# VH-VL binders against Non-structural maintenance of chromosomes element 1 (nse1), part 4

Target 1, 232 residues: Non-structural maintenance of chromosomes element 1 (nse1), of Schizosaccharomyces pombe (q53ek2)
Amino acid sequence: MEKERQDGLSDKHKFILQYIMCRTAGVDNEQVRELVQEQYGETATVEDVINELNNSLHNFDFKIKRVQDQLDGRLTLHFQNLSGDPVSQMATPYPPVQIELMRKIIEWIMKCDDYQYSLTTLQIQKLSRKEMGLAPSVIESHLHTFERDGWLRQREGIWTFTNHALAELDAYLHNEYESNLYECNACREIVIAGYVCDCGYCLHVYCCKHLAHVNCINCNTPWANATVIGRW

## First folded at step 1 (VH-VL)

Design d06 (framework fv_dusigitumab)
Fold by ESMFold2-Fast, scan of step 1:
Structure d06 (fold): chain C 232 residues (1-232), chain A 124 residues (1-124), chain B 111 residues (1-111)
Amino acid sequence: as target 1 above (232 residues)
Amino acid sequence: QVQLVQSGAEVKKPGASVKVSCKASGYTFTSYDINWVRQATGQGLEWMGWMNPNSGNTGYAQKFQGRVTMTRNTSISTAYMELSSLRSEDTAVYYCARGSYDSSGYYWGAFDIWGQGTTVTVSS
Amino acid sequence: QSVLTQPPSVSAAPGQKVTISCSGSSSNIENNYVSWYQQLPGTAPKLLIYDNNKRPSGIPDRFSGSKSGTSATLGITGLQTGDEADYYCGTWDSSLSGGLVFGGGTKLTVL
């Protein structure tokens, strides 16, 4: 069939696409930058290559999304399917009970008290037992699978969404949990680690350090007085 | 019938490691979690952690994180608990115990079957 | 020190009634199931009560449990000399360093 028109560069685009697609948990932007420079020369940018790929991928309801880590600003690239129900797509290889557990965990994280957007292992165990009647060993097995497959991350027994899950669930969370969501005023992405001023102005931890200074841009109140979103 | 049988008493020097075994019989070993609880001389019960015999996944009490390892061998229905960098304060009776469920699969947070205990003495 | 507080000892005569308390917080007793264990001298603990107030098969009606707010109680009626033992409450702790926690234990003496 017809290749992408780029004066013989379509195979190089294919290589970059395959590299990204094969890494389910996402790919470091700096690693892709090295590949791009090796393929196209020192003046080539990741942004240009990804834009060219997305122009083609859009015809098939696919996209490569660049995600900025909310704490340290590291960029990762994620291959996404834009069609269908995101939760069902994430959980395609899973049994029905495990898919239901995934939907419940998403709900519990989103409806968490004080917008902590996280749960302890014991909270997940307790809620899964009470709401679904699942045994601890079953719950633990499913949590391990969600972590292994890159949907949830855990640090010291605190569970929340990975950057990959946030990318994949973005539309779903806006549709189902709009009243439970904060959005960063600087980059307009969902906030699970950040600050919200009493005036409603909200920033990721990284965006606050990089784009805002000492005080809220909107009302000039010190960020030290803002409400913390998330646990990190 | 349903029982957990533990390995015999151990005497270790400070800095050594000890590995206690717990052999299950009378039930499907992979269907219930195994918990480890110790009781230091003259003290109360202290939970150390739990292990899923089906998956091998574990959860440890923070106090023991980095020093304890819980494993199993499903072919002989046996659970193991290994504690490293032993100190005199680790002198205790170590118990394995089965996590219990009701008929609906809810975990009660209770241990219905206990091993007989393994005395571990750490002395110089 | 235990995060769950029990009296160190209780005593009563045969045929009498005793109550053993267990006090905690919202991160443990208030939001989780409470269990109770009997430990006779030189033996492993034995489950007496689970899910706050339920008895396993083989545990006599003389033993009962209850929970209110951040506290739980074990009741023993018709006290017998064979009930002389240490009693422990246990529950999950949902805090960051959580897990299963036990009370400090209560020695029951039958006079």
Scores: ipSAE 0.000, ipTM 0.397, lowest interface PAE 21.1, mean pLDDT 82

Design d07 (framework fv_dusigitumab)
Fold by ESMFold2-Fast, scan of step 1:
Formats: sequence, C-alpha cells, structure tokens
Structure d07 (fold): chain C 232 residues (1-232), chain A 121 residues (1-121), chain B 111 residues (1-111)
Amino acid sequence: as target 1 above (232 residues)
Amino acid sequence: QVQLVQSGAEVKKPGASVKVSCKASGYTFTSYEINWVRQATGQGLEWMGWMNPYSGNTGYAQKFQGRVTMTRNTSISTAYMELSSLRSEDTAVYYCARSGIVGATFYFDYWGQGTTVTVSS
Amino acid sequence: QSVLTQPPSVSAAPGQKVTISCSGSSSNIGNNYVSWYQQLPGTAPKLLIYDNYKRPSGIPDRFSGSKSGTSATLGITGLQTGDEADYYCGTWDSSLSAGHVFGGGTKLTVL
C-alpha cells in the first residue's frame, strides 16, 4: 500500500483496471476478487482496490461502480464515464433516430404507470409508432440492438434496464426523472424491483430479505400490504 | 399450521429430467419465497435457488443455471423444481424450504420432508 | 467444497456445553445475517437460530448464536442426548455466486 501511494497507480492496479475496462457490460465481483487475491494476497479486498482506483479515476471523470442486483443481490463492477450526456455516450454508434428512440424508451420506462418501470414489446411498438412514426420492423431491429449491446433486458416480452444501464444512467435518471424515482432505504440506490410501504419506506426485493421484521420498521404496517415496484 | 408437503421418490436415468413438487398450506402462499436445497448421501446442504410465488421470478445458484427451472401454480399453492440433463451426481434428497419475501430476513423457517431422487442406469 | 468453514465434528458429555464455529468472508457472513439449522438423522433440517442470535418459537434458550466480523458461533449448553445431530450455518452471499450458502456441517456427538 505504501509503494502504491508513492508511485501513483501500481502495475497491479493497472492490470485490474484494464480487466474491468475491457468488459463494457460489467464484470462479476467474484472474478475480480480472485484477481485481487492473486495480485495482493489472501487478505486483500475488492473494495479497497476499487476505492484506490476510484481515487485516481475521479481526476478524469471516470468511476468503477459496484451494482447489486435488485432481485438476487449479485454484485457486478461497471466502468462508467461521468462526463457529458450518458444517453448520447451509450448510443454513440447509433443513427440519430435510434438515439431518439433510446431517449424515448428511457422516458417511457421511468414514467410508466403503476410503478412497473418496464414496457411490453407491444407497448414499445405502439408508443414508437405514435410518437415517432416508426415501422414495426424498424422498432424490432432497434430493440434487438439495445438488448445485444446490454442496455435493455427482456423476459417474455417485458423490457427494462440492465444493471449496466442503471449504473451508466444513474446521474441522468436522478437529474431528469427525480420525481419518478424511488430509492431503497437500506442501500440508497434506485429501485425498479422492490416494495414501497404507504409511508414511503422503500426496499429492493433483495434488501427486503435481510430485514428482521414482518411489518414496516418505519410505520409498523404489514409488508403484505406494500405496493410492488417493478415487473419481474 | 404451516406445512410443505413434497412429491414422492423418483428414479431416473442419466440425461432425463425430474420435476419435484412442494405443496404449501397454513399460510398465504404468495407472501413467502420457496427455496430448493439438496443433500447428497452423507454430504452437506447445497442451495439451488429461490422462487417468488407472487411474481414467478427466480434466482438460481450458478452451478445449476441452465439446468434448473423453478415455477409455481398459485391456484393450488404448489411450487415445482425441474432439473434437466440428470447425472449420477444429482442423486440426492431435494428439499423445498420457505423464506421471507417482504420485510423478513433470508432464512428457512419451514422445510418440506424431502424427495429422494436417484439417478442411475 | 463448502463456502463456509465448520469443524467436521464436536463432542461433549451430557450437561456440558459446546461451541460450533462458522467462518466465512466479507461477501457472506461479514455482510449478512447468519442462521443455524439442526438436522436429526433421517429428517429434514430445522431452523434453530435466525438473524445471528434469534430463536424461533419452541427452541429452548440453551441454544444461542452470535456473530463477530466474518465468523459466527452456535452455542449449546446443558447438552442432552437428543441434541446429537448435524448442525449447519447458513447465510446469503452477495458475490457472483449470489444466493444462500451453507457451511459443511458439524456432527455433534453426546457421549
């Protein structure tokens, strides 16, 4: 640790950074843990190495973000660019009409009724035709591209953000859609899969698993009466 | 009285699939998750995954990803675990177990009696 | 094989006490609550302790749990012959293998 501070970023730090940077859709925390222990020994932690990397990266408007899956708690690490417009950066390889469709899909997911934070394929097609005049085949092609590139995920025709998209869009969603967002009271991250009590106390599905109470700890109302966030 | 009652013993050949059921009673089925845990003869407990009966959503242990499917039928309060491409090392007792879904810690408060699955030819 | 480390066996005489340890890492015990399960021969496991130290209804107070850092401990006082069983610790793991993990189990013999 002393040698790393004196020289700036060590070669071992650079190796771990390169490993994470090369995986644009994110990398499993456990894989990075194995690399960290190989490089620094059995007592070394991913958290310490990532914090050291982030101290250097913030000078360039970059960050490595740890994302906890909202359903199963699995940890992934994501290299993110903090500068500029995240939607334009995500969609840099896309034609202008495809970039506009991505912006619209983000808006539609965020403003979705009944706390669903997701859209069916049919809803996307209807809204895209109505608001942009796009043909069904064009819409389908763009959706497959967004899924392939790791921005949206689909399960049985239900579309929502990937963990990578949530990491990359975090600041953007807070700035543009703050009134449409819920935050988990346990981990302080955006909730698109979870529960919200009538009192406003909100938890990810995974975070709910670690509470000791059947009733909301804030208002003592049974959790069985909570509103479900998301469609998962 | 909370009870989880599992289907009977199964004998399968390598390469086959097995589907084990777990019928819940004595509580609101959709308010708790169902987990599946197996135990090979003389070995320890191995967690396979969880299933949320309200949403149908699942989370599987990496070892079983691609081979296991966990589902439910809410009208009969029954959970299912299907394991495909069976190998001799899948010979084990399979348990269903209940865990909290909303506002509860992730622990298994009630267990089924177990279903013995034997894979041999 | 097991993510959490337990001694394979412990033994003591009736009326004595035993302690069973469970060692993990930051991604499991260090970050999450620990549960303990008792498995009598030929039966399904039974919840003994949840949330590190809490007992379900019907579990006598001679069973206790604690957690410190990345390790947890199950204590059993006033040992009885009916306590002969396998004991397993369990917790959530927040890493890539995210899901519930168990210790390898400890065989308790009361002689």
Scores: ipSAE 0.000, ipTM 0.418, lowest interface PAE 14.9, mean pLDDT 83

Design d08 (framework fv_dusigitumab)
Fold by ESMFold2-Fast, scan of step 1:
Structure d08 (fold): chain C 232 residues (1-232), chain A 120 residues (1-120), chain B 111 residues (1-111)
Amino acid sequence: as target 1 above (232 residues)
Amino acid sequence: QVQLVQSGAEVKKPGASVKVSCKASGYTFTSYDINWVRQATGQGLEWMGWMSPNSGNTGYAQKFQGRVTMTRNTSISTAYMELSSLRSEDTAVYYCARGTVTTYWYFDLWGQGTTVTVSS
Amino acid sequence: QSVLTQPPSVSAAPGQKVTISCSGSSSNIGYNYVSWYQQLPGTAPKLLIYDNNKRPSGIPDRFSGSKSGTSATLGITGLQTGDEADYYCGTWDSSLSAYWVFGGGTKLTVL
């Protein structure tokens, strides 16, 4: 993105920005840490460099966002466009029917029963045929494209958002699906795998393990009695 | 040249099986579904099923479920349709057709057809 | 009778306009996109219209498609003798678990 490069950023900052931008599905935080330390020395931090980059990127409605994996807490960095409709932006190279399917899949995941925030391949096939009249092979092809491009992930036929999709959709999901949305009380990220206590205190699986508490900090109810969010 | 080339005419006895081939060229074989459509003499088009060369997944019309098998060999960009327990009513021209997979489904490329005659 | 109903035949003179109807239900045409295929005598079908009203490269603009409710229509203007063929509509039927359906076909005669 040469036309979007910031005047006044060092060559080292520009190198790190280009590295992240070229990896549209996200970059492991530890890979960027190695790169930062190679460029700036052993005491340099990813957080400082990303903050400096973001100060300049906000002038152009861009941001680098750090996303924590729901289960293992691994951090990834994602280049985010803050302007316009996120679904249209992530699906820019797609035909209109494929963009519409992406919007429907987002809706179906967000409105999923029993806090599952995931769909089976069969559920996606049935809903896509019922609501859009798409042929099975067309649905299969679009799902493979969404997985290839890093928007959806699948494990044993269970589909949900990638960390990259959650980063790109964060504002959109808060705007459109606020009543269907949980945020982790410890890290303030959207929860698609975690626990929610009856008092409303909510944690990612990772945040719950990290805090090593048997009872909810807010209401002292055992976590064993909490509602499970997601399939994991 | 983007084309689908089918195997030659077949004459079979009732109860036999027939396997028709469809060789793709001029495009990425694994990027499009292959569909099979038949047409009896003087009759209309009848859809039989689809096969994904990429995954090997298939979907068959209920009428043919249990009698038809659709496969592929990606090394030679060739799709196959095998129909078993042949009856005289299976006498038809069998077409392979390319299904579009990045937009709404339709058949933009057709093979020339394979005549299958079932007679005693 | 068939899932998608077309008139069995239609005829018109050279230079005239003809329309061929394709009638279905809410689970097929009412919900899904329609394509049209031309089959000249002794040849394989050829895609004529896709996504209700779009023409592939090489199809002249005198061929057009439209869809309203549970019915689709193929229009042919400036009829030529070379248009004598069988015409088939096709669409997905959402009620039949991944089943594609064709209309019964319409034989066009240019007199």
Scores: ipSAE 0.000, ipTM 0.428, lowest interface PAE 15.6, mean pLDDT 83

Design d09 (framework fv_dusigitumab)
Fold by ESMFold2-Fast, scan of step 1:
Structure d09 (fold): chain C 232 residues (1-232), chain A 123 residues (1-123), chain B 111 residues (1-111)
Amino acid sequence: as target 1 above (232 residues)
Amino acid sequence: QVQLVQSGAEVKKPGASVKVSCKASGYTFTTYDINWVRQATGQGLEWMGWMNPNSGNTGYAQKFQGRVTMTRNTSISTAYMELSSLRSEDTAVYYCARELGYSSGWTYYMDVWGQGTTVTVSS
Amino acid sequence: QSVLTQPPSVSAAPGQKVTISCSGSSSNIGNNYVSWYQQLPGTAPKLLIYDNNKRPSGIPDRFSGSKSGTSATLGITGLQTGDEADYYCGTWDNRLSAGYVFGGGTKLTVL
């Protein structure tokens, strides 16, 4: 029998932490809810367990972050390293050229025109060739790895950040790309799928739907006239 | 079946503008860039520019900058090329073509071409 | 004037072979993959070769491409009367903003 730590972490807490840590691309909040209720009983909540875990993890510059999907509002939990340069930390197992490609892809997504916050496969190949001199097979291999590891998602050749990448890169994007960022006025998180009114009021697709307002609450202009952020 | 279908022949006077359309079908319109290429009677192929149908971004050949505008309407999978201040030298067949580069990588190529639109500029 | 130089015409008899050259510089062919396009009389161009030496599906193996330094060549073996066409090489030119360049075209006549 192990002595209980002064940090307040039980063996049950450590089991839940391990469950989340082993799912590097994130884990569904509902799956963790079922596990929490199985371990602690029906009145136990994910929020309480995660708060208790985060109190201990904070001492080591780690955190479990809850992310709300910008389109459908589904909640996922992501184990996050708060130490140092987030791009280098997320890409620790990658060779230096692959880390540099990740930095460039982040830059290209953040600085893309027309509020798209996404790139086509063709655009990534053109930019990777122009700025880094990478061969197409090398680019394809790295893109597949980024998708596999949960940093980028692709649908019909359109690439953008996963919820996991947004969680991990949050501080980095604010520090490096503040002028390129939109934040949701409802939940205060970064927007890559949403609407921005001409007045500057901005909402995720889900937050706009959840608030159920036809017009912008700040200037009363119809949301039908707002600029669309992202491609989905 | 991937295809690009262009609008019909146009006859214009010098100084006018012409707008050629190119309707895509059989693939996701926003995935690949559209190039515009022209060919004067008995002459070679001349590249005019490219348009990204997802972002709307364009790149034009230096010769056409200031006179050409390339746009799209994603709701109807249609690309447009408008050439202004027409001269007799602009009499040509105008082609749209899909840019594919995924397998080749370094240099992009045009794998599917429209049938062409004849534009005649005469007084 | 075209940026890439091709012979204006070539001719041969059915069953023979021809090569069509395409000459450029370091800013285009020297640093980029070359494509070839076939244009039958009165029709739109058709992609014949991409990535220096690769054929799209439906293009017979008697058509081949190669590249060396700042020059590319298109090879056609077993010539058929249906091969009478204009042939264009094409590639990116790094000197032009977002620019694709074509050769002047070569008219192939099958005698």
Scores: ipSAE 0.000, ipTM 0.405, lowest interface PAE 20.0, mean pLDDT 83

Design d10 (framework fv_dusigitumab)
Fold by ESMFold2-Fast, scan of step 1:
Structure d10 (fold): chain C 232 residues (1-232), chain A 122 residues (1-122), chain B 111 residues (1-111)
Amino acid sequence: as target 1 above (232 residues)
Amino acid sequence: QVQLVQSGAEVKKPGASVKVSCKASGYTFTSYDINWVRQATGQGLEWMGWMNPNSGDTGYAQKFQGRVTMTRNTSISTAYMELSSLRSEDTAVYYCARGHYDILTGYSLDYWGQGTTVTVSS
Amino acid sequence: QSVLTQPPSVSAAPGQKVTISCSGSSSNIGNHYVSWYQQLPGTAPKLLIYDNNKRPSGIPDRFSGSKSGTSATLGITGLQTGDEADYYCGTWDSSLSAWGVFGGGTKLTVL
């Protein structure tokens, strides 16, 4: 009976939901746009369909989260369990030592005092050997798995969180590392790639470019003088 | 409801082998590790090893390395622990326990089997 | 050889508070998360605390955990006769190729 007048409970909506749910690392917005247009016609929007799905998913403590890349603004969609147990979203169990290594890597990234929110391969190797007694080959194998599974990204030996990891870890990072976090004043999401003005006003790289501001809108100080967050 | 049901008591002679089973129900068997822990009469808990039912990978405590083998049969959601070259000091209750994996909350043994008593006597 | 040290016994009266300590080293408690297990007489152990201080569903809030440096503590307030049991701390040890370790256990007697 609840489905009679509510398009959010249609078979077309369920198809799109299933498509997103089966892609645990997230789905590009353009791929979902193609499916929406195929199901609902040329003028249908992803935003409307996702909002209708979220109205239904709220009853089960689930949500589809839209994540904007902090550098280029690319939009991805992620199915989330709001009950706060990310293991419900994991497909493959990790060995105990690998779980502990991931928790340590999160801690090392978050407690980085240089605003970098990243670690070099050498830093991970040194810290893992010192704090956990792990062999270099074991560390290398685990890092490969974390990259493969979409938890960490690596560019020229510099490791940080993926958009998928940030979406899944959002509540955890706020709970455990509140004092180490910056939030974007434009979009209110966690910042690991951006700028923070001396006045405390903070923006993602993309949000700063999108707003086309050369000076901080809060204190009028040039963004060229701001502290850089992240390494990209 | 998550349950781990173990095989019945065993009495073995020194030098024999014993194979204990642990049948899982109420969850996806391949999504969680099975750990084995033993307890001698009046003594504490002693961790023996873990087995990943998806991959078949194992990790054993050094004390049991070379004497223990942990396996599974995914078609019947059952884990096995085989201990060879039994000695009188292997007399204990053997437990299987599910390893709860979460990279955010760490590793814990969240559900335990009822235990299997193994007596090694001459 | 248990690498984690617990007192062998503690006792208290109903309604009182008791604490059970668990002492290790940097290779275990200092680097890894601590769990606590309750074993009632004649039964299998039950998970009581995980991730240093978190409770599974169904565990009363009078049970609590904490960790500082290389030591962990289990706290029980409003002690009840049904709490009489053996309590074990557990963690992983990176010096032993990240294998599991348990404390020697503490027998709680409710007077």
Scores: ipSAE 0.000, ipTM 0.472, lowest interface PAE 13.4, mean pLDDT 83

Design d11 (framework fv_dusigitumab)
Fold by ESMFold2-Fast, scan of step 1:
Structure d11 (fold): chain C 232 residues (1-232), chain A 124 residues (1-124), chain B 111 residues (1-111)
Amino acid sequence: as target 1 above (232 residues)
Amino acid sequence: QVQLVQSGAEVKKPGASVKVSCKASGYTFTDYDINWVRQATGQGLEWMGWMNPNSGNTGYAQKFQGRVTMTRNTSISTAYMELSSLRSEDTAVYYCARKDFGVVIRSYYGMDVWGQGTTVTVSS
Amino acid sequence: QSVLTQPPSVSAAPGQKVTISCSGSSSNIGNNYVSWYQQLPGTAPKLLIYDNNERPSGIPDRFSGSKSGTSATLGITGLQTGDEADYYCGTWDTSLSAGYVFGGGTKLTVL
């Protein structure tokens, strides 16, 4: 019933899978490309190998997802668990209070004021104290853990989702926060760093640069006049 | 010392535009929204809109939509509010005020630092 | 015609207690945090209370705030002559597309 055309995963496929799985924060597409070419020859592609792996992984509710960085377009590969509650899955090693803080941070980022899709350290401290009664040192400890484990990134005190978190939370964010989400008109992925024109046409920063769009393709308004999504 | 310092008083004729400035000091300008609030003679406080200095995004009260513009210059930590098509009813003291932005529906913070106010008189 | 309703005036003697009410709806006070502002004659407003009941640094504990349902209250105990001012409540209103709204103001007279 489930045995159509399966020749099994080779040891080479298993090696590549283990390499990706062991890197919970994601792995650079270029590094995997080098491994694929080393194992299968110079004509082998990452796309083909990942598709072959995903055909097998789907039987177990797992997937390798390719994510494009919204600012620079860098491609990374992420091992994803498709079963269960994504927030509980990503936070399984954490105590209940830390899992609840992660749920709150996701909510605050998604419902944040003015298209920011990010929080300052001060905002997280104030919100965590007000809504959960957490001490500043506890909040700092948890934020350090979330950054270390690859769920949040911080730049000069500005916190937002990593590419790995976006991969893991994709379905969850669409289900829970659909009215708070923008999608890129070029690649159809969630936008947390980009531009939205008054007409509703939206692009990631990278997609806008890569496609060399000076003006909105839909209404011809300059992108310089668009609403900025995110802080970067 | 956290402070907002506004430009001086203005006298304008009906139909003119006025542009009020608000210079921030003592904090990171891009970390807080700037709100604009006016007060007509003998009247209460009336909110006009907010401007995010980081993104440049704005939200205006419906009453002022189409004739108010809020901008900033981050290199000099200065916010601006321009009101066009002035009427005698626009005679008021105009304030800028800093507000910590957050979740809109659960917005935590009051306007904690206020400018000294700019008197705008519209008369013929 | 303010969205938030306050009494136009209140009065009390020095050393007494006064309360100022602010009434709204579910789209403003009911679903959002309330702030209170003091405006002394000829000055800019000053934040007294934020997040329904929190005091900024430098605000005496004789000022307090509370919220119940769609109404908020500012309490002032141990009234001083220097408390004569206009008092405004303020909050976000979700029905106004990220709009902030003020009450009409209450003039406090210390007799």
Scores: ipSAE 0.000, ipTM 0.469, lowest interface PAE 13.6, mean pLDDT 84

Design e01 (framework fv_ebronucimab)
Fold by ESMFold2-Fast, scan of step 1:
Order: sequence, then structure tokens, then C-alpha cells
Structure e01 (fold): chain C 232 residues (1-232), chain A 125 residues (1-125), chain B 111 residues (1-111)
Amino acid sequence: as target 1 above (232 residues)
Amino acid sequence: EVQLVESGGGLVQPGRSLRLSCAASGFTFDDYAMNWVRQAPGKGLEWVSGISWNSGSISYADSVQGRFTISRDNGKNSLYLQMNSLRAEDTALYFCAKDIRYYDFWSGYPLFDYWGQGTMVTVSS
Amino acid sequence: QSELTQPRSVSGSPGQSVTISCTGTSSDVGGYNYVHWYQQHPGKAPKLLISDVSKRPSGVPDRFSGSKSGNTASLTISGLQAEDEADYYCQSYDSSLSGSVFGTGTDVTVL
């Protein structure tokens, strides 16, 4: 509307919102800081603009979430839908078979043995062929689409969730896979790359580095003896 | 161990000023939002003010807006509340409280995992 | 400033269950799953008891549970014990930018 109200959004706010929404893999906090300063001046902060956006967006079950990378601590911003079926929301452009494959991959990652929260290309191929009857070339095509669209990441054939997928799936994973989840005791976010002490105290790789504790603060056991979560 | 220790309270006449301090230890202070919450004698809790981890977002209860200023010094692990134009109704125990969440955006939905013991402010003639 | 409505007091005998309500509007309790509960013993600082409607922090006994229906959140204490005698406060988010809002508080007496 013409007049900016306490809970209303200016055209400049809408520009920042559109910029973030159009980037499914997330957007660097520093890049958003530059845009905010371009729109509002040098003293403007990402925090103020996004808090104003989130106050409006929450009325519609949307949020912009800041995610800290679990390995290197880099901050990215992600547009998140808090309503409905998150898998359907993240996979809106996909055919039904591809959405079904995404749901299966989520299940296989979450139920992975030995805290790995990841799958090899070979494991995905074997499981997809056995459980869904998909051809190898079809599976490869879908995996490349998931990587391109920012839902899965792979490193030397090891596949797991991106930061964007974790943000989008947060509520879904808590509802469907609570017994398979670890939360970081420092930042309270889901852990797919980190360490869990025998006492249950758990930290992301970056949170562990950042806190710089040699021993677990809960039980005083060395972190060198902790179980590794994830493959990275 | 996480500790929050408030100081600076006391007896003050209406219209005067006081500055409260909160010394934090046992956690990485500059990663977390911090808050002031007060409790009048025999009454309930009232949120007063909050500040994000980097001071980029600050908010106040309507009852104190324009009179109180929250600030933090991350290099000293300290939180402050400058209270001006004090009124009898500002008489309360003032708690320093740590938000459980960090690096995510503040939108007025803090969750307090640790509290200090409080410092008493009495505004009386 | 607006407060969330709680009963002034509730009472029960050891081993019984008591429930404390926290009633707001669609702009706070009804609009968001940001409802938290704190326990305060006389002369002590508050302690986080339940977060985000129903999540129990580490170290809090499972006899404490939370729920929400419409504009009313509830804290239930089952198997009531003498040490549960305390004041209980709910907290929610206020979408009008007045920040966080607390309930009026409930004094729990164990008979």
C-alpha cells in the first residue's frame, strides 16, 4: 500500500524479500548486507530489515531463517515455508515419481546406520532400483536435479542435505524422524555434521571449533573420544 | 558454568537515573541475544528490553521506551541498562536473561535459558 | 502492557495432577507456537521449564508437559510433589512489536 505502517512492507523491503526468495540455495549474509546498505544507507542492518520482514511473513507461515554452516560457520539466509508438507513445497516443480524419490532419499539419509546422515551414489542407485524400479540413468538425472536445485550436496559421491534443505525440512524432520535426530547443544539446530559425546552432549563441527573446548562441558570427556556424526 | 551477575541497583528518587550492569561468563557472550526482565515486589514478570548478539536489533517494552537504553560491550562480556526519568512504578528486581538461540534473527520471541539473581531498584522519595 | 491471563492460584494434593491455563489472543498464543513456561521458587530466579509449547529442556522431569488449543496454552504437572510449590509463568511473542509478553502468573500450592 501507499503508506508504510508498523507491520507494512516498503518497496525496498519487498526487493530484499524477492532477492532472497529467488535463491533456492540460500544467499550469503554479506551479500544481503550490501543490498540492505544500497537500499537504506550505510547504517542500515540486515537484522533490522529481516526482523521487519519476518514480523510480516510470520502471519502467512513464512520466515527468513539465518543458517550457520555446520562445517565452516558461514552465515546464509533462506526463505522458509512453515506450513503444509515441506517435501511437497520444496519439490513443487517435480513430477510425482521425483517427489517420491526425494521422500525416499530423506528417509534413507535419516535412517542411515552409524550416525552417517549420508548415502553413497551406489547406495542411492541400489535402493532406488530395488524400492522404486527406477533405471540408473533416471536416478542419475534426478540426483543432478536435486544437486542443481540446492536440495542435496555431494562430495566425492557422498550425498547429504544442503543448508537450504535443512532449513526447509526442519519441522518435517522433527515430526517424522525425531528418534533419528541430534540437536547441537550450543545453537539448538539439527546436526548432520558434528560430534556426539557418550553422555549425549552434541555439537556441530563448527560449534565445537568455535567453543574451543578440549573436553565435553557436560561430562568432561575429551572430544577426541566422541562419535563422529556425518561424512564430510 | 553459565553465570549472569547483575549490579547497579539501589534506592533512587523519582526523576533520577541509574545504570544497571550484567557480567556474563561461561558462554560465548557475543553469539547470543540478551534481555532485561523485571519483577515488581509481589508481582509477575515483565519483559523490559532485548538486544541481538551484534546490537543490530534492539527493542523495548512500551512502558520504558524513550526512557531506558539497552546496550552491550561484547569485548567485556557485559550487558547494560541505562534508566532515565525513573518513576515509582519502575520499582522492581531487574533480571539479566540469556536467549537460548544465536545467529538466527530476533523478532521479539526470546526464550530464556539462563537468568541472573537480579538487582533491586527502588524508586521512592 | 497486555498480559496473558493465568489463574491466580491452583492447588492439589501430592500425586494428583494440576493444569495451569495461559490465555491470550490470535496475535500471541493463538498465532504462534512460541509459548514457554518458567518455574520460580520463592526468592529465586525463574527457571525454564517448557519451551515452544511442549518441548522439555534437559533435566526437567517428564511429569511436566505442555499443550496448546486455539488461544489457550496449558501446563500440566502430573504426580504433584512438594517441591512443585512455586509460581509458574507463561511467555509468548507479541506480533505488535511490543516484544515478549508474560502471563499474570499462577501460584501452585501443594496441600
Scores: ipSAE 0.012, ipTM 0.489, lowest interface PAE 8.9, mean pLDDT 84

